VHH binders against q9c0y8. Designs and how they scored, part 29

Target 1, 316 residues: q9c0y8
Amino acid sequence: MSASHPGILHEYTERLVAFELVGKSNVTLTSNVTRSLLLFVGGLGDGLLTVPYVQELVNPLDEIGWSIVQVQTQSSYIGWGTGSLKRDDEDLHKAVDYFLHIGGADFSTRKIVLMGHSTGSQNVLYYLTQSILPNYLIAGIAQAPVSDREAAYQFNGKEKTKELVDWVKAEYLDKGLGNDVLPRSKVENFFGEVPTSANRCIDLTDVRGNDDFFSSDLSADDFAKTFGNLKEISGSTAHSQLILLMSERDEFVSPSTDKAQLLNRFRESIRPTTSNSSLSGIIPGATHNVGPKSSPEALKWLINQLITALRSFIDQ
Short names: E, the ipSAE of ESMFold2; O, the ipSAE of OpenDDE; V2, 0.75 times the mean of E and O plus 0.25 times the DockQ between their complexes.

## First folded at step 12 (VHH; framework vhh_vobarilizumab_d1)

Design T58Y (at its last look DockQ between E and O 0.79; V2 from the best seeds 0.67)
Fold by OpenDDE, look of step 12:
Structure T58Y (fold): chain B 316 residues (1-316), chain A 121 residues (1-121)
Amino acid sequence: as target 1 above (316 residues)
Amino acid sequence: EVQLVESGGGLVQPGGSLRLSCAASGFTFSDYEMAWYRQAPGKGRELVARITSGGSTYYADSVKGRFTISRDNAKNTLYLQMNSLRPEDTAVYYCARYTVTWSGGKYYDYWGQGTLVTVSS
């Protein structure tokens, strides 16, 4: 059902926007009242209001002095096909910078949490661990962190995925054609109508590709290079909190995968250990995006978990 | 195993009508968007009509007002009612299932064998 949503459209950089959803209080990030920000980034194919639970967060967050903003990056909608985590990270840093400086807010007063859904979780991890740009997040939240590679295994088959990877490497990467877009007729069963570059294909589907954060077959050493390498917050010796929220009924995770065990493996790898939040967990009854096929309690659980987390950051 | 089987094609006079059927099996039919395509001799395959799982429809301009796509989820069947047929409607008609990849991209992953519609005097 179509609906209208009040909000503020922010031009946070040239040709890119972010939409602040305004709650019942009508207080915004441009107001003289200090508010903190949950910056939300979707996964592959996502844009504004494509993740169902986002609009449900507006009023609960508003009540506790938090705004929620959906950011559009160059990767939004079908843009991910020719994107990269590095490019996304640059966009996200521009967004964070913009929101730190609007209204009466400054670096010392406004807290920013980056929340990623699905492949947005890779953005969160990349920002906190691999980015060469300074970290200004008090926390990152990875909702539904799943392996795109293992999703490909599940949907297309492991052997077919490997064949794809080998073909792309041989025909494109080895020839210096990583930026070329792959023929749709060859890869549409993986990427559909989305124009996808050779590089992006490899990022998403190769073992230890650039996006390979959450695969269950990764080693402790692999996790140490990502989860184990959280950066300091700029201007401080403190580190961001990392909250991982998996969906219990995530359709992109193999039924044979023990989600609890996998989550524990992620958490145990987080360094420093102080960044490992006790609020990480599994959303009960939730599909990947906590959508309409989820248990009614799933959304409530997510909201409560977020409220608890966000309150704790204000007290710091 | 996913199967799509078209039927209802044949020879018809200009101005006549045909109703095509596509019997679907091997999957939850009601969950998927479905489409009719056609391929005329010497031409490429073109979209004729599509219908979402929710029942929203789309038609190519060339058939709008003459063709009607519908579905019976209880019978796992897709239909194409073709009225006011023209010689230029002569083609092999295919039904196809539309699906979403793990990456969110969409494509038609299964096709029927096709049924021939010939419009001629």
Scores: ipSAE 0.720, ipTM 0.928, lowest interface PAE 0.5, mean pLDDT 96
Fold by ESMFold2, look of step 12:
Structure T58Y (fold): chain B 316 residues (1-316), chain A 121 residues (1-121)
Amino acid sequence: as target 1 above (316 residues)
Amino acid sequence: EVQLVESGGGLVQPGGSLRLSCAASGFTFSDYEMAWYRQAPGKGRELVARITSGGSTYYADSVKGRFTISRDNAKNTLYLQMNSLRPEDTAVYYCARYTVTWSGGKYYDYWGQGTLVTVSS
């Protein structure tokens, strides 16, 4: 069956859009300049309404005076194959700037939280730790911060993934062809029909590739360069909060990975230590995207954590 | 182990009909989009028709109105009814399963061995 979702489509820069879902109050970011927002970015292949829990957040957030906005970037749907975290970061900064000022709002009254699902978690961490652009986020939330490289190892095999990486380096990167799209026949079991550049393949699947933030075999020194490098909020001495929410039954995480231990390793690396939110945790019974195969309590738990976090960003 | 086994190919005169079957095993058939592809000698594989898990169908222009893809989820079987056959329909016909990789990319991950259809006078 079809469904309609009331909301406002914003063109936050030329030809890039974000969809503000409207809750029962009918209050919007345009109609109330003090209203804050959760800006949501999905993972590889995602776009509007593809992450099942987003629609369920609309009214709980509305009740506490927050809007949820789904952002599309140049990487949404199949665009990720020729993109990069850097390109995504540029798009996300444009979206944040747009929403900070719509209707005459400013940072002193309107707060923005960036939440990422799956590889959207890499977008969050990149924004807060690697970007050279000014940071205006009060917090980032990474739901299912999963290693793409270790997912490739799990589903395609570690040796096959290393062979692909070596081949791409030799035949493309070493020849200055990093922006070239790889032959589909060589990569379809990794990336399907998505046109994927040599650079993008390496970003996702090489050890310490540009997306490789969450792999369990990275060292404490590796995590110090990312989790240990949260930037100040521009124009202040405060830093963004970082919340990490792993899914207990995440199908893209190897069964051999101890999620609690891995989460602890991420959290221990966060600097400044004041950015290490106590609201980080493992969503009980949740699949990767907290979808229908999740335990019935998973969504409730997620909503409660998000409400607790979002209230704290306004009043404390 | 996923298996796709085609049958029903053969020699037929122009204007004739054939019905191809693809017996599927080793997976939950009703959850997957399925397709028929064909490959003529010296050519690449080309899409003929596909059918989603929900029953929506798509056809190559060259076969639209002549071929019908269908599925019987209770029998784990995909079908291709081919009517008004032409010599240019001569090819090996393959059954294929559509899937999503860990990266969210989509492709056909399993293929049958093929069944030969020859349209000749």
Scores: ipSAE 0.532, ipTM 0.811, lowest interface PAE 1.5, mean pLDDT 93
ESMFold2 (binder alone), look of step 12: mean pLDDT 84; pTM 0.832

Design v11Y (at its last look DockQ between E and O 0.78; V2 from the best seeds 0.00; counts 0 for: pae E 2.7 > 2)
Fold by OpenDDE, look of step 12:
Structure v11Y (fold): chain B 316 residues (1-316), chain A 121 residues (1-121)
Amino acid sequence: as target 1 above (316 residues)
Amino acid sequence: EVQLVESGGGLVQPGGSLRLSCAASGFTFSDYEMAWYRQAPGKGRELVARITSGGSTSYADSVKGRFTISRDNAKNTLYLQMNSLRPEDTAVYYCARYIVTWSGGYTYDYWGQGTLVTVSS
């Protein structure tokens, strides 16, 4: 269903934009009223308003003094095919920097939370753990953190995925052609019509590839290298909160996977332990993107969790 | 097992009409976008029309205004109404299931055997 949404289009770089959805109060990040920001980044294939629950967050967040902004990165829509988490991280840092300063905001007053959907969850984790750039987030929220590699196993087959990885390594990476785009005829079943580089293919589908944060077959040591290495907030000894929200009926997670157990494994790996939020959980009845096939309570549950989290950050 | 079976092809005079059907089985038909493709002799396969699960349609410029794609979810059937047929419409017509991959890309993963449409005087 098509609809119009009021908002502010922000040019946070020369060529990239972010869209602030404006709520009923008409207060924006450019107003003289202090307002905090939920910065939202989608997953593979996502752009503006491609995640259905985002528009439903606007008014609830507005009521508690939070704006929601959808960020476009170079990876938005089909851009992910030739992207990387590192590139995404650079874009996100530019966005965060922009929003920390817009409207005359002070670093000490405006809180920013980065929320990622699907592969956006890798962006959140990367920002908080692997980025070489300063951390300015009070918290990160990973919604529907799923393994792209295991999704490939589920949809394309484990053996076929391994064959793909081996082929790409032999024909491209070993020859220094990692930036070359793979032939569509060879990888269309995996990536569809999206032009995908050899490097990006490996990032998404190789064991312990650059995007391999959430696979169920990873070891505790693997999780320690990611979840276990949250960075300090810049200018402070404090650490960001990390909230993990899995979807109960996530179609990209194998039915044989115990989501509760997997979530617990993630949470137990979080360091420092103070960053492990009690608000992490499983969205009841939710499909991957909490979309129309989700149970009626799924969206309400998500909104309530977010409101609870965001309120708590203002008190800090 | 996913299966797509086209029917309704045949010989027709220029200016005539045909209605193609594609019977789908082995999957929840209503959840998927579907498409018609055609392949003329000596040419590549080309998109003719698409219809989303929600019923939104799109057409190739060459058939716009003449062809209509539709679906009956209760019957698990895809249709292509072809009016004002031209000799250049002669081709084998295929129905295809359109999917989104786990990576968010789109592709067609299942095709029918095709049905031949011949437009000739």
Scores: ipSAE 0.573, ipTM 0.861, lowest interface PAE 0.7, mean pLDDT 95
Fold by ESMFold2, look of step 12:
Structure v11Y (fold): chain B 316 residues (1-316), chain A 121 residues (1-121)
Amino acid sequence: as target 1 above (316 residues)
Amino acid sequence: EVQLVESGGGLVQPGGSLRLSCAASGFTFSDYEMAWYRQAPGKGRELVARITSGGSTSYADSVKGRFTISRDNAKNTLYLQMNSLRPEDTAVYYCARYIVTWSGGYTYDYWGQGTLVTVSS
């Protein structure tokens, strides 16, 4: 869709931008008032305005004193094919650092929540549990935390996915060619025309690959190493809250997956247990990105959960 | 259950015209970008034209100005109007559906059986 959207384009580091959408109040993160932000990162293929519900969040968040900011990383659009969660995490930390300091803010005056859609959910979990950099987020929100590996199994077949993984390991990784882009003819049914490195293919599609946080066949011990490892907020003994929001009609989750059971398994693994938010849930009637094919109630439900969470972080 | 069925091929003289049709079923046709491909004897498939769900079109250089892709969403039908036909247009013509993969990439997931176009003097 072609349209103009009012906002502020922030260059948070050289060559990378974040877009702050402006609500009806016209108050922004650069205004001379205290204002907190929801920093949003999309999934594979996403960039500015590609996730349809983000524009709908602008005014509800504005009414409670929050800006929504869409961050672009080196992985945005087709860049993900040669990227990694680690590289994304470094970009996201630069964005957080930038927003902590603009408009006279600092670590004690501005609340930042990182929200991720789809593989952006892996970015959230990585930031909160695996990053070696300081954590400044009071919460992470993972919308549609889906397994890329199990999506590949569902759409391309489990055996074909395993064959691809074995082939990539033998022909690329074992030969020190992990950064090489794979031939499109070999991977187009998985990744289409997006240039994809051997390492990125393995990250997404191998058992316990670097992106493999949400697969239903992972063990409790696997989840303990990720969900069970939330970091303290820098300069505090408190830990971030983690909110998990699955889409009820997610087209990239197998129909055989019991989403309520899987969500419970994720939540039971969260440590410290005080980080396990009661606001986690399944968005009724929602497609993967809560788009226009969702039930009309899906967006309202999502907005209500987000407003409840964001208010609670200010009222502390 | 997704089906794409091409028709309208045949033998035609150079400079002649043909209109190909592709009847689509088993999916919401109006939601998808569609394409025509062709395959000449002994050669690989090549893109001829594509049309988005919103009606925007693009063409291979070799057919630009001579071929017109169109769609009738009410009839679930894709068309290729081929004018000023040349012997090098001789090929089997295929209808294809374009999709976004689970990973956000793009590919063609269903193909028709093809319809033969022969241009011979």
Scores: ipSAE 0.297, ipTM 0.670, lowest interface PAE 2.7, mean pLDDT 92
ESMFold2 (binder alone), look of step 12: mean pLDDT 82; pTM 0.804

Design v4T (at its last look DockQ between E and O 0.88; V2 from the best seeds 0.60)
Fold by OpenDDE, look of step 12:
Structure v4T (fold): chain B 316 residues (1-316), chain A 121 residues (1-121)
Amino acid sequence: as target 1 above (316 residues)
Amino acid sequence: EVQLVESGGGLVQPGGSLRLSCAASGFTFSDYEMAWYRQAPGKGRELVARITSGGSTSYADSVKGRFTISRDNAKNTLYLQMNSLRPEDTAVYYCARYTVTWSGGKTYDYWGQGTLVTVSS
């Protein structure tokens, strides 16, 4: 059902916007009241209000002094096909910078948490571990961190995926054509109607590609290079918290994959260990996006978990 | 195994009518958008009509007012009622399942074998 949502549209760059959903209190990030921010970034194909649980977070967060903002990046909707985690990271840093400087006199105390859904989880990890730009997040939340490569294996087949990778490398990357968009007729089974660059294809589907954070076949050494390499918060010796929230019934994770074990492997790799939040877990009964096919308890669990986390950050 | 099987094609005079059927199996038919495509000799495959899981329909301009796409979820069957047929409607007609890839992109992932419709005097 279509609905209207009150909010504030923020121009955080010349050409990109972020939408702050306003709760019942009508207090906003531009108010002369101290307020913290959950910055939300979706996955492949996502934009504003495409993740169903986001609107359900507004009032619970509002009650505890947090705003939720959905950020539109260059990768939003179909833009991801020609994007990269690096480009996304640049956009996200611009958003963070913007929101750190708006509002009342007490903006310096504002906490910002970046929450990513699906491939947004790669954005969260990239921001906290690989970004060359300063880290201003008190925490990152990766909701439904899933391997795109293994999703391709599941939906398209492992062998076909490897054939695709080999073909793209030979016909494009080896020729310096990484920025070229692949013919739809060749890759539609993987990417649908989304124009997808050779580089982006490899990022998503190659072993240890740029987006390969969450694959179950990665080694401890691979995880050490990502989870094990959280950056310090800018201006501090402290590190951000990292919360991982997997969906119990995630349709993009193979049924043969032990999610609990995989989550533990991620968590055990987090460095420093103090960044490994005890609030990480599996959302019970949740599909990938905690959507309508999820158990009724899934959304409640997610909300409670988030509220607990966000409260804890204010006390720090 | 997902399977789509078209039927109902044949030879018909200009101005005549045909009803095509597509029997679906191996998946929850009611959850998917379905479409009819056609491919005329020497031409590319083109969209004729589509119907969402909720029953919303859309048509190519060339067939609007003449063709009607419908579905019976209880029978797992897609239909194309073709009225006022013209020689230019001659083609192999295909039914297709519409889906979203793992990457969020939209595509048709399964096709039938096709059924030939020939409109000729």
Scores: ipSAE 0.613, ipTM 0.889, lowest interface PAE 0.6, mean pLDDT 95
Fold by ESMFold2, look of step 12:
Structure v4T (fold): chain B 316 residues (1-316), chain A 121 residues (1-121)
Amino acid sequence: as target 1 above (316 residues)
Amino acid sequence: EVQLVESGGGLVQPGGSLRLSCAASGFTFSDYEMAWYRQAPGKGRELVARITSGGSTSYADSVKGRFTISRDNAKNTLYLQMNSLRPEDTAVYYCARYTVTWSGGKTYDYWGQGTLVTVSS
């Protein structure tokens, strides 16, 4: 199970790193100014090598002139518990700025796509629709864009989740203690051993909390404020593309949720409509992270979609 | 409903052996990492041993070489073989299920009621 993975560790800002995996060509972002990259951010609890399909993307992307880079943020591993999407967005912009310019590159010579898995999908949507910082991404890809609030409802119960939210508001937020870490005994069935601030708990589990982009009970007006607000690429009148890839057998989505209908509701809300990629879809046979319990065709399907998308961005 | 029921505790002399069992029900036992914890009088709970779904084990330093954790997935049962028992091993022993929450955090989400082991002459 233990293995070595060849690559380049980049310090993209003080104390934060990203790992560029190197494919069979041995071409890297520092060796070729025209080489483009897929910047990958995982979800809650993720870090290097925790999302199983990332290693399988290295050589297929290499064959079409793309590197894959796994970014670590202050929220990686257990750091998310005291973080926010805003803090993540700041880290990701620093990473994009770093990779935009290494090896003598700039936006005209290097395309950057941000791909997020799970809560990383909230990072992608935040970057493209909410961030106050300049946008330099040709596209965003959200794999498994699932609701944390509805996952809490499914696994902890809706009433228990509402009770926790009410308690945190009363005992912390109303007292100006939003940055305080909650006692583990109150939250361990939601967040385990991860130190979690009152603000972070509310962001994840409250109706319209700051992370609440993908809940199936949100209205079209709610989606218009996010999916309906894709930003221009800085220095251009073009907008980033948005690709949404749901997992067919996602264990964090209620069995009663019609994934095709939900995906359609997200896509119908995308503005400008030219940002609504036709490559969005449902990965057949895939679990949440397209892991070993997925059908063998799930990974092949994902790779084909990514290759198709990434090729199209070079031809633009 | 998830249940964990420990058995096999009792009074034993120093140097003796005892085998604890934990009967599991209400979940797919073979999918979960399991652990034994103990709580001595007036102290907090401490990890004794754990075993992954794949059978890999780890032990507290105080019990290495004397205790063996094992599982029988066909019987939905976790075991703790305790050899060379010492008075310091006197505690209530608990079986616990390890899980990763929907948020990726790690915790022990279900505990048994415990079985008392007393080591005295």
Scores: ipSAE 0.403, ipTM 0.756, lowest interface PAE 2.0, mean pLDDT 93
ESMFold2 (binder alone), look of step 12: mean pLDDT 83; pTM 0.823

Design v4W (at its last look DockQ between E and O 0.82; V2 from the best seeds 0.00; counts 0 for: pae E 2.8 > 2)
Fold by OpenDDE, look of step 12:
Structure v4W (fold): chain B 316 residues (1-316), chain A 121 residues (1-121)
Amino acid sequence: as target 1 above (316 residues)
Amino acid sequence: EVQLVESGGGLVQPGGSLRLSCAASGFTFSDYEMAWYRQAPGKGRELVARITSGGSTSYADSVKGRFTISRDNAKNTLYLQMNSLRPEDTAVYYCARYWVTWSGGKTYDYWGQGTLVTVSS
C-alpha cells in the first residue's frame, strides 16, 4: 500500500541523501532540542523504505527522543553490484559526520547508533572493526546478519557457487580485471539483473571474502579477526556496543543451522567483552526483514529491544 | 521438481484467437510472478506479458489490447488469451517463473518447453 511519510531530506554529500522520518512530536535533528539518531542502512537491493519495519520504528523512537534516518549510499538499490564494504564505509562516515554537526545539538551529546539490515550488518561490523576512519558510534546493531556466501550455497548450490568463484578468479581477478562487470548471462542466477563486478562477486561468494563475516563454517580465529577487533570510539577509551538480532525464521539461513548456537559463537568472539550486549537475541517468529509473513509479535519484540537499547545509551 | 508445461499452440488465421495454458507444478504457484515470452524465427526472446503474484499485469506494447495474461492459482495454471492475432505474432511461446535471487536481483529460473503459435492465411 502506497503512503506518504513526513520527513526531512538531508544532503549529507554532494550526491547522496538521507531521509529523516519525522514522528508525531515534529521534533527533528535540525531542531534546537537535543536528539539522538538511529542511522539505518539496508542490505542488497534496499533503498528508502524498502525494509518494512523502518516506518514502524518512527513513533516509538520519537517518544524516547530518537530520530530514525534512512541513509542512501552509492550501494543503494542496484548500486551494490559494483560496490564494496570499503566504499560503503566511506559513505556512512560522511553521513555520521554530517549528522554530528547539524542542528543545535553538540556532537559530544548526540548519540548515533548505526543499524544495518541484512548485508547492512556487514557494514556495521566493518565500520566498528576494519574501518580506518574514526568511530563515532555509541553502538552498532546488526539485524538479520546473514552469510551471503551460505545464502548462495542454499539457493544456487555449494558446488555451483565454488565453480563461479573459480571461474571469476581465473578469468577476471588473475588478469587484473576485478573491476569489470561480469556477463549477466553467466551470473544472472546469482545476482539477477544487477550489474555485478568480479570483485563484488568474490566479496560475496568466496570463502573468507571481504563480506564473509557471518558464515557458520568460519573458525574461531576468523571471528576473532572481525568480532574480536572492535575499535575504540574516537576520543575515548570506550568501545561501541554491538547488538546482534537474528530472525528466527530467516529464509536465507539454512534450516539445518542452529541459529542460537551461531549467535553464541558470534557473541563469544566479541572483544572487548564489554561490547557484547545482553540485548542480542533472536527475533521470535521473524522472517529475514521482519516482513508481513512474520508472526505478529516479531515487530513488537524488535521495537521493544530497540527502545531498551537506545534508552540505555542516553546516560552514557 | 519445478515444472512448467505450455499448451494451446497451433495454426490460426489472421484475426483469429488462441488461448495458451501453462501448467505449473513443484512449487507454490500463487507465490510467484509469472510471465509469457515468445521467440520468433531469427529473433531473440522477448517479454509478452507479466502477472504478479497479486494479479497485476503488464504487456509489451505490441500486444496491448489484444493479449490478456491471467492466472488460476487453484489450478496452478497461467493463461495467455491471444485475440486479433497477426502474422508477426508467429513464435514459440514460453511461460516462465520469476524469482528473486538471494542477492535481491530479479530473474527467471524456470521455463517451459514452449508451444508454437503460427499465424498464417
Scores: ipSAE 0.581, ipTM 0.875, lowest interface PAE 0.6, mean pLDDT 95
Fold by ESMFold2, look of step 12:
Structure v4W (fold): chain B 316 residues (1-316), chain A 121 residues (1-121)
Amino acid sequence: as target 1 above (316 residues)
Amino acid sequence: EVQLVESGGGLVQPGGSLRLSCAASGFTFSDYEMAWYRQAPGKGRELVARITSGGSTSYADSVKGRFTISRDNAKNTLYLQMNSLRPEDTAVYYCARYWVTWSGGKTYDYWGQGTLVTVSS
């Protein structure tokens, strides 16, 4: 992939960047202070230009007056292995605050939507429901909100995953070594070459670990504490919209999982109920990241849903 | 159950040739990148050659131009053609499945039992 992409690199906080991709109109977030944006965060291993559909969103969004911005966090690429949802959330709040104010913009005129792919979906839900920081997002969009724990069960085995969790608790957490990187030989079938802390392993793979928002064996009470707790938009009595987009052929979801039923369980738990967007759905023919193995129409479907949603957040 | 079974090793003169095979079962072979590794006595395993599911290959510098990795997806078999063999090629050769974990990390999750290649006069 030797190519150039026109855009603006923003340093939104010390040593962290976000890339604003520029469409055919040549309008940018600094050139038009009322222009709104879709802030995009990828999943484990992702960084700038790694999720294949993001580049394809630039011109469709530009045509309706929206920019797309790819955010880098401390967890981008291999940084996630020693990170946390809380650390990610702090980075994302700094990015949102930066874009709310650049060029003299403010949140009354510029709308921000946070969209996450894969574990970026945990970032979205955390931001909207668990963050102790102010919420400035008109909406969150979670694409491929999949359970890391159930992926580990599918690919490594449920008993092997529970054995790892027990071992990490006994050998690390119980000894106060939660921040220590686990030996690669013990965890390479779960995390490959990525240095992974004991705490991060537990967050991802333990029942009700800190990232465990989307597992199919969670109860309605579990979902009430997350999906059921959307925060007001700061300075308003309104709440963010939440849009959930599952991939029909997601290779990280067990074949035994009924995606439509699981999606309905998530949606029925959303509070306030006015935040439960009717634009949630299952992307037909899509792989996890809507990549090249997806059916040809998957990307078009995704674009149409996003355009419909983003139009609804501006009066025209 | 994933199985990788190497064969084709033996004793050969310097300058000779051998063809190693790795019979794969228990998984969709064509979906996986595959590799040959070797381990000489008292040394760690070293990469010899890799082949992606799309057919792209790469080689260690010490074997370029002499060894060829290939695959036959219809037979679920990985091959290593070794030409112009040298005493330094003496090792146990392992077939390995290259795998991306559910978390996106890359590793080798299955290894064969190995086949011994001895290059000596």
Scores: ipSAE 0.246, ipTM 0.669, lowest interface PAE 2.8, mean pLDDT 91
ESMFold2 (binder alone), look of step 12: mean pLDDT 82; pTM 0.808

